VH-VL binders against q9p5m9. Designs and how they scored, part 5

Target 1, 257 residues: q9p5m9
Amino acid sequence: MAKVTGLPEFEDLHTKRKWMLNHMAAAFRMFGRNGYNEGTAGHVTVRDPIDENTFWINPLEVPFSLMKPSDLVHINSDGEIIGGSKMKYNTSGFAIHYEMHKVRPEVICVCHVHSIYGKAFSALGKPLDMLNTDCCVFYNNHGIYFDMDDVISMPEEGRRTAKGLADYKAVLVQNHGIMTVGTTVDEAAYLLSLMERSCQIQLLIDSATKVGERKHVHPTRAKAIRENADNPVGLYTAQQPNFLYEVACSNGELEII

## First folded at step 25 (VH-VL)

Design C6
Fold by ESMFold2, fold request of step 29:
Structure C6 (fold): chain C 257 residues (1-257), chain A 130 residues (1-130), chain B 107 residues (1-107)
Amino acid sequence: as target 1 above (257 residues)
Amino acid sequence: EVTLKESGPALVKPTQTLTLTCTFSGFSLSTSGVGVGWIRQPPGKALEWLANIYSNDEKYYNPSLKNRLTISKDTSKNQVVLTMTNMDPVDTATYYCARSGFEYTYEWGETWGSYAFDYWGQGTMVTVSS
Amino acid sequence: DIQMTQSPSSLSASVGDRVTITCLASQSISSYLAWYQQKPGKAPKLLIYAASSLQSGVPSRFSGSGSGTDYTLTISSLQPEDFATYYCQQSYSTPLTFGGGTKVEIK
């Protein structure tokens, strides 16, 4: 297995962009392999390392499982295509993601999918319970966007979603799905898969409560776990097995930079 | 083997301050997640929790008595000290110290909602009378 | 504060009887519950922690069960040395609280 340790450093920003695009494509392939795809729904935005007022997003019609770095679309803050594949992308998805990038400049990557368990759990209008140590990264570190049953523009939905996200790493978007943020693609993507698994696990536990009483991680322990687990290098590292697997399966379409 | 032993005066006059010392062996309050607590039992009555102190110096007090209680530790002497002010005849009880822990050892260095008291001292009877 | 209500407050039983003691918490305590045995003139002894886990050296005739707010200590076949007072205690949150006790007496 190829070795990727710690966050890589690049003095050449064009090499950093290439690295970022390969990791972005790999994240999509992981999402596809895990079944997070839903037609043309779901999008990832990544702040460009060269011009930090511009972003990369997935094209509308490329399957998650077949994503290549060359498929990714480069757009400015106004939503205009300025480079990359120049394929069509979901302008509503960008409008929502942009509000988060705008209010939190440190956020490099925003991930959003309509995955099965994330959607199911998002319909309950409540946060995840700390039912295992892995999900404790979300302890006091995820929010909820509540649907107010009104009709609003996509920038306004983005602003409400950003309010629910607050300074956290994740938000449950009511009746919609899950959204995670990170300072790398890998951080956000790992958190997305972890949130999906956490939703699945809690739904399974709640369906089995007649078998036994739920036992939660005590809040003091959950806080301590979050403080250790919510760090960019650790979360980047946690994603590397998934990245390496997707590179190995890509028939040379993805590269380790 | 884990042991705890209470020491202090057997008789205290009303309004005086009681000082009790718990001396223990077989474990250390330098171990993360370990604590020592004080529990009392009036003659013929139920157990009442007083206070806990943990290895990280976090302290918890029974709210009904919190203005009267002070708990402290001396890790180098393997001792925990309880001070209770303004003693009254209703405070006549057997006072126990006991070990408490979160999974007995907790690597994170913090505890909340401590575990059961797994080892108890023999208790010391304190009578409050004039 | 979490109140712990034990029942019965006392019971009379013969050697060999199955004895059941119940403890009700005023809020869910998620199995942060312990059971203690106390013989006259002696300190309490931990029997059960985490609602159902048997402390080392405690006879297997003791068992704990329950969830949420409702917890039970069972002695499957009472022995002469089991005549004592039993207490439950929640360790979910401070202040730590004990039940009122259940005295198991010779019939």
Scores: ipSAE 0.000, ipTM 0.390, lowest interface PAE 19.4, mean pLDDT 86
Fold by OpenDDE, fold request of step 29:
Structure C6 (fold): chain C 257 residues (1-257), chain A 130 residues (1-130), chain B 107 residues (1-107)
Amino acid sequence: as target 1 above (257 residues)
Amino acid sequence: EVTLKESGPALVKPTQTLTLTCTFSGFSLSTSGVGVGWIRQPPGKALEWLANIYSNDEKYYNPSLKNRLTISKDTSKNQVVLTMTNMDPVDTATYYCARSGFEYTYEWGETWGSYAFDYWGQGTMVTVSS
Amino acid sequence: DIQMTQSPSSLSASVGDRVTITCLASQSISSYLAWYQQKPGKAPKLLIYAASSLQSGVPSRFSGSGSGTDYTLTISSLQPEDFATYYCQQSYSTPLTFGGGTKVEIK
């Protein structure tokens, strides 16, 4: 595990790949633990550290809670399976994520799930309010993609989603759910869970207006918090307790590399 | 049954504006995802896409001709109209309207657009000559 | 814009022959490729969409394959009614673009 002072460094890229895949599997298990699984929906893409024109993605038929590194599928930019598991994956998910990876080359990981509160909040078609200090990492740091009524192509969906994401760390897709990005799997995964909880909290507060008035974090403070919190080392570190938990519960299926 | 039919002048003079109408049946532009496009083909040459319009009134144009093209729809009449300004003899071609928004569905239930043209009109020949 | 390079421009074949037509995109189009058949004086007819999906009513002797930038239309056994001009079309992004066409003639 990386210390607060930095991210882990690897001389051997194969070791780095193994590290990334274990953290990717752990992220899914966390998603499963949090109840984000919705049928075959939801996917995570990770840029491979050895061949950076290729990606890893989760298979369609493996529940998030059961995800193992060996279940993950290695695909090239054309969507062809080139290694890892030979199980089917969500081709539309990759097509959409690929468009995001193209416009944001620094992004290593893209996360998307059909979680309850992300879906619910996204149906309102508005950004998050800064109602607590934890969500302030998203202060002017998340976008909204207003889904159109018409069915479009996968690449176009990806391009539109990417446009909504802009240079932010997250995007709310109207009537669809949440997407997050990161320079590590842990960063993206942590932000996804945080966004989901932020949506839940806001819906709860908005439902309790009779009890009291909503109090916002002051914009100046929110900005300051974002500037401090939105860094790759801190966000990676924030995910480590979750990673360790999943490792401990995995019965040896996940490894600390 | 899906049908499309182009109508308009067979002869246009240089610098004049061409107006073509596509009348269709068997589908509606009130249906989500449905679109109509125009494609032209000079005699003995390849196909060239001109413009598309969709049920949500989104419009797409060939950038090489964008300044000359206008596409519109009348959903109640099942018609799409294409106007092309400043016609030139090089614009002599058969003009087709075709249904776009072709959709396909994966086994897990997701539906996506292909932007292929699955139904075509018979085409109308337009000659630009003085 | 995405350019579609179709080859060959023409070919001669006999009934029963295996015919292959290729289409090269100037960039990856993620399998958003369609194939059309056009006979003289007629409108194009959709044969294949999404690179390899056969349009309803099209004979099984037609097939499409490919990924990335390279795509192929194959007629496993050419029939008399298959002599026509074929076009590829990308739908990955606008503007939509067609290949230059391949005329399949009787040998």
Scores: ipSAE 0.656, ipTM 0.859, lowest interface PAE 0.9, mean pLDDT 95
Fold by ESMFold2, fold request of step 29:
Structure C6 (fold): chain C 257 residues (1-257), chain A 130 residues (1-130), chain B 107 residues (1-107)
Amino acid sequence: as target 1 above (257 residues)
Amino acid sequence: EVTLKESGPALVKPTQTLTLTCTFSGFSLSTSGVGVGWIRQPPGKALEWLANIYSNDEKYYNPSLKNRLTISKDTSKNQVVLTMTNMDPVDTATYYCARSGFEYTYEWGETWGSYAFDYWGQGTMVTVSS
Amino acid sequence: DIQMTQSPSSLSASVGDRVTITCLASQSISSYLAWYQQKPGKAPKLLIYAASSLQSGVPSRFSGSGSGTDYTLTISSLQPEDFATYYCQQSYSTPLTFGGGTKVEIK
């Protein structure tokens, strides 16, 4: 299957919103199935296709694995609930994500979770090494945000995290987790799962160094792979098996638009 | 079909600057991971790598010649240009351009080429003499 | 710089013989090694990449092996068209470097 499928096109932005919310809910179900949930931690923000100054976010108390489009919360740039579910959401998380959307208006989706391997690797304070071809999408394409001990407002923490993200697709948030961005929900969600797997694989390899030496992907090759793999249409396509699986498992709660 | 062809002067005087053009077809330098390199071979001697340029404009030079070499590309013309300054009779050689790199598709379509030179031009002989 | 030491510098063989050419790298190159065939007056032709992968259109009598610093090209049954000079080349790091060549001659 070398063929890349295109993004769906919509004449009606209300249909596009419905499509986006179904894909957002499916991304949460995939995160839950993969074990990326942790209590009330973790949140995703998605820019609304109709009013681009407004956003959708998950509610605090709905399990990732049971997320439905109707559970999602519509909020404005001030954090006021303006539609969707009226449930509580993580206002501090939104403040941080909003600063990223603000400095990078092309970013449609920001994903953040407290997944096990991302959290573990984030405590090491170092970037991923290019130990396989799949993780090379992150070659010179992910950063590190280091916590400061100072008292800082949530918008300032958001601006510091956004600087660590720079023009990249991902950031390791030290002692916290991972964060990814995308021009679609599917792009950001796929990158999140890929980064989590990359952290897991590197931790396993580093634990096994007495068995053999690590073999790196050559830097010239890693750069070439990243340039090819960091492709919004390709990353959207890569997520479609996960999306279709979650739709099939949803007993009609998710729809293909 | 992938082809590469070298063009440039057959005779160069000492101290002059050599400019060689590689014109290619059947592939594009807009494809990620693809590069073109220059290799020379003095008569009766082994191959010597000179420089590579990749689709992302990364350039690599043989450090023994780095101050003398410049490589550039014109993707719209399917050309790569090598410039070598201060030519000397010891630089007399056949000069080849060749394709290197690999193609990556997201679904395991990677060609495992390891930056070998898989297609070569026929070469152009450059003589440096008074 | 990674130096590639190729041996022998020349050999004589008959049609049907098994021929082995060795290439030694001055440091590990992790199988980033290619083998080329060159006939007089012609450009080199890629035979083997990634130490052991056969290039498309190359006969199966050619094979590559090795790892780390030590690599081998084998021609299992030499044919008349195989009389040529053979070069190894590492692609692990720049500068890209070639071996000195092995000339395979008619016995």
Scores: ipSAE 0.000, ipTM 0.414, lowest interface PAE 17.3, mean pLDDT 86

## First folded at step 27 (VH-VL)

Design G24
Fold by OpenDDE, fold request of step 30:
Structure G24 (fold): chain C 257 residues (1-257), chain A 122 residues (1-122), chain B 107 residues (1-107)
Amino acid sequence: as target 1 above (257 residues)
Amino acid sequence: EVTLKESGPALVKPTQTLTLTCTFSGFSLSTSGVGVGWIRQPPGKALEWLANIYWNDDKYYNPSLKNRLTISKDTSKNQVVLTMTNMDPVDTATYYCARSRYTWGSYAFDYWGQGTMVTVSS
Amino acid sequence: DIQMTQSPSSLSASVGDRVTITCLASQSIRSYLAWYQQKPGKAPKLLIYAASSLQSGVPSRFSGSGSGTDYTLTISSLQPEDFATYYCQQSYYTPLTFGGGTKVEIK
């Protein structure tokens, strides 16, 4: 586990915004690097630090791997573009995420992707098992949204998804994929990648049952690990290697603020 | 420098309640992953874990003694208290408090007090 | 509860000898195993954690190995200060349990 340091502090909120947008773009680049792209599906919303009733979201037409801070779209609570890029964004995605932001005001970032193993595992309609120490951050800390068969409005889907999320850090949307939340972009993004890997690992283990028995982390131990791991600073710190990697590979398009 | 020190009575009568206090320095029980545990050792015998308490106030007890044990912490005073009810001569032992970490060596005790001998006798 | 069977219960060795102590868990403890050294009248001292990780300040002549249910503490070259009782302890399951101890005596 990464050393717990501290979250960056900013005296100027504009600088903080710039920081957040760079980390947001980096998160997308990481998602792209990990192969989470699926057409125009997947989106991240971030609450603006200056006007907290507004949000940033990724545009439809930019591949995750090419995301720049200047590509991000600034929108108000009504979904109107008020700044940033003028590119189109996924209005349905925002509608869903907005409902989540409403019920979880402490959440700064919501991540959703249509990644391979998240989609695959979510089709099983069951929670993750604690099969390794890394995934224990999700011990009794992730939900499931099962109600995907109804034809409903996007806001209603958001409300239902939020119910599945509850006060957890992640939700498996049945037949759809993974959603994570965080108090920083880095936290949410790290959790998203971790959840994806956790799904992959479990599917591998489940496919190997003929050669061995599954072993679970003891529940008491899992709980303790979660309590230790599920903190904003630690999770932020855990994402920093990924952030720095993307910065290094960005040819100056991403900045360390 | 990390230090722990046990304090309490050296002699307890049967059926009485033992109260031990662990006072520590050099670390905080508000730090994530940090815990304090109690371990006892009868003369000439092996070690026995009794209870642990962590920064988040999670408490763990040895099931064999759970009904007799209560562990609590005062983070501001850097103290952990263990109470054990209905003491019996079989409970005669050196009682240690120790710091534990919940990271690489979960429930491993890296710093120990010197121990305090508790004799249960009429 | 997880039973930790430690062997041998005692051994005699000379300075410079290679000493090996084993600990067998009743079921897999996934390397959540610690080793302690205890001298008479003193508190135990942590030597190894996570089966093979050397605690800071512990001499490199101490090493731990093993996985699953079988674990070993090795002293590559026994020193005069190493005569003591050694304990293994599992931390994967609650309650935490210790081995019966191994007393290393001077030959």
Scores: ipSAE 0.000, ipTM 0.502, lowest interface PAE 14.1, mean pLDDT 93
Fold by OpenDDE, look of step 27:
Structure G24 (fold): chain C 257 residues (1-257), chain A 122 residues (1-122), chain B 107 residues (1-107)
Amino acid sequence: as target 1 above (257 residues)
Amino acid sequence: EVTLKESGPALVKPTQTLTLTCTFSGFSLSTSGVGVGWIRQPPGKALEWLANIYWNDDKYYNPSLKNRLTISKDTSKNQVVLTMTNMDPVDTATYYCARSRYTWGSYAFDYWGQGTMVTVSS
Amino acid sequence: DIQMTQSPSSLSASVGDRVTITCLASQSIRSYLAWYQQKPGKAPKLLIYAASSLQSGVPSRFSGSGSGTDYTLTISSLQPEDFATYYCQQSYYTPLTFGGGTKVEIK
């Protein structure tokens, strides 16, 4: 069967793992660069390419901007550290993400941050409007999780969040922030940053309504754009400038594999 | 202005190696999303993709050519080189290099060289 | 490999005619489909990318549509300069593959 064009392929899964971890670390650095750090909040989980029942997650105490592949923690489905760094990680975050990985087995990466505009917009409890072509990747392709008033277990929160995510690429968690998913780290990370920017843009537009009416991308056009944009190759490719930037700035801590 | 131009031998003997060079201008192969591909077309036949190289040095080859192809780039010279080993008369074709660009979630060859005819004959 | 079945292989038309060319992929290529025009002795020219996006400088009489496995190139009103061979090309899977071509000839 033909392979998807534009996604790197590896004969050696160990090399693939290394590749994934470098891109994962780079994603965090991008998040840091974009100001997405909020204390120890925010985490990314990545399904391991060798043992697919295990995952990688970021440690709690490492700033996003300083993330290295060697900082990443390898954990099994029970949350036990089985490799990588031995630093502490957000067990609650993993519990939530694990439920998402379970219901979406094709998802390799789940991203969650507590970024400013994601938090702000999520407090409105409504989906994004299609106000520009870039955000149209989310046209009928993002959900909302509203069940924040309940005191529930983390796994249950994960299950509910997954329901909000449905088969979409992103979910707005009310009063909480953004979650994105992807078949690559780059896809999920790009979508997260795009969602953040989309939230920012909408808030700006909504604030400017006194000077003019909001213009929406026509639904037909929005759908067409989504259909073209929501693909693993394109979304991976879209992240590469960010990846390369982080590599260039990493002083050798990140590698192009 | 984007331009591409193929250069190489017009005649190659069977079993010999073909080396083609694509020299381009108006763009850089260091630009994210940009690539250069080689496509050939036998006389009176359809187009066949051979190989692509991208800004990140990612390389893709047509599996049907059984590892006969090698593609490389020199970004500083704005050149892409394709080598094809063990040439056969069936490989007689016009060979094109073209810029591959990612746009709106898709890839396409938006600029082409004029092509260079390569004949494989004893 | 993804097979791109292009139809018809050739057609005859007159100036002013509406021309439709179809490309069928062996599996979904998710709109990673481009259309090219090639005139004799010339390199292909990109007309449409991403299934329906018109390349800059291409006349508006050209349009692309489709999704999944089925795609169509339409020339709303054929002009004298449009007599050529047209190719579809998918870029979602490697190897990149082209259709067999459609030669548009003057009736």
Scores: ipSAE 0.000, ipTM 0.489, lowest interface PAE 15.6, mean pLDDT 92
Fold by ESMFold2, fold request of step 30:
Structure G24 (fold): chain C 257 residues (1-257), chain A 122 residues (1-122), chain B 107 residues (1-107)
Amino acid sequence: as target 1 above (257 residues)
Amino acid sequence: EVTLKESGPALVKPTQTLTLTCTFSGFSLSTSGVGVGWIRQPPGKALEWLANIYWNDDKYYNPSLKNRLTISKDTSKNQVVLTMTNMDPVDTATYYCARSRYTWGSYAFDYWGQGTMVTVSS
Amino acid sequence: DIQMTQSPSSLSASVGDRVTITCLASQSIRSYLAWYQQKPGKAPKLLIYAASSLQSGVPSRFSGSGSGTDYTLTISSLQPEDFATYYCQQSYYTPLTFGGGTKVEIK
């Protein structure tokens, strides 16, 4: 088994695509293992390394825990299937994610799940508090998207979610869940699990106010931690234990490239 | 319902110190990312930001007025206090307090008090 | 300091007209832009935050657009209650700065 260290370099873009698809499938398996699945909800879009105007997305009916690179669906910007597994996918989810990719061309991966603690915390309409050092990556680096009274189109929903994200790495989608972005699949996936854990921890702390007083990480320290931790190579590296675990559990269905 | 209300003197003599109190309800400065700011508007002129104070006691001042301004809070009383030293007739303005909170990746002022007119003369 | 240049400084329009107001920042403010409406004798009212997000209770005829340095407020069909002065405000850099205002007057 070769070690995966730092951000890999590729001479051949077809090899880079294979690497990306294996990491995408592994991210889904990690999401499934962590219980982030909710029926057919939840999706990840990844910009194709060969044709940057096209994207890969998960199929509707493959469980997160069983995702393979060969299950992933290749889609153009109009939502037409152009390759991959050719299975059905969530067209509304793609429309929302596509607006993110369009507004921020540097974003390679967008992750969104309807996980329990993300949903619960998103209903409060407030940002995360800096209650531990791990969540400080989100200090002035996550946004909130509020619901509207009126029904809006799916592309407009995506545009408004993207505005809540601004130049940040994450957004709490009110009454829905969490969304993260990254320049790699691993960066976005790691941030997603970190935001879910941060929501969980804050809900636990807030429910325990009768036990003791909350202590915040001081904002100047939180800013310093964020500046160090919001590092694409570092966040990619932080995800590698999860990636390697899912490869090891995949019975050969995932590969290290 | 979120409300803010400014209180203080309507008339101040030149060189005196102005003290304004913002009393608010419907929110707390114990919430992360939440703050209260002061903005003034001279008659017939544009809005000018003065200072913000946040839940964590971080304070931000307009650099052009930094030596004259002090902002503080009393979270238990839901109050924010602004003092401005060495008042001059050019400081005649309506003074507003407003809530600043982190939402949608911005710190817009989403709720404003009615404002209090402060005249500097005599 | 970030200069916020609004144009026009005033305009005259009729009920039902489409009105556009522009705001130019001297440097990118990354969509940290708000629009406020102020009627004579009243406090400003937040209309738009984060460049394009509509504040709760604001009519849908108001919209915001733009990114980077260039931002626009649009009123799609001017109503009698919309005659007011409009201000943009950036919140990405300290000091927070407002535009000079745009007075929308009845024609």
Scores: ipSAE 0.000, ipTM 0.416, lowest interface PAE 16.6, mean pLDDT 85

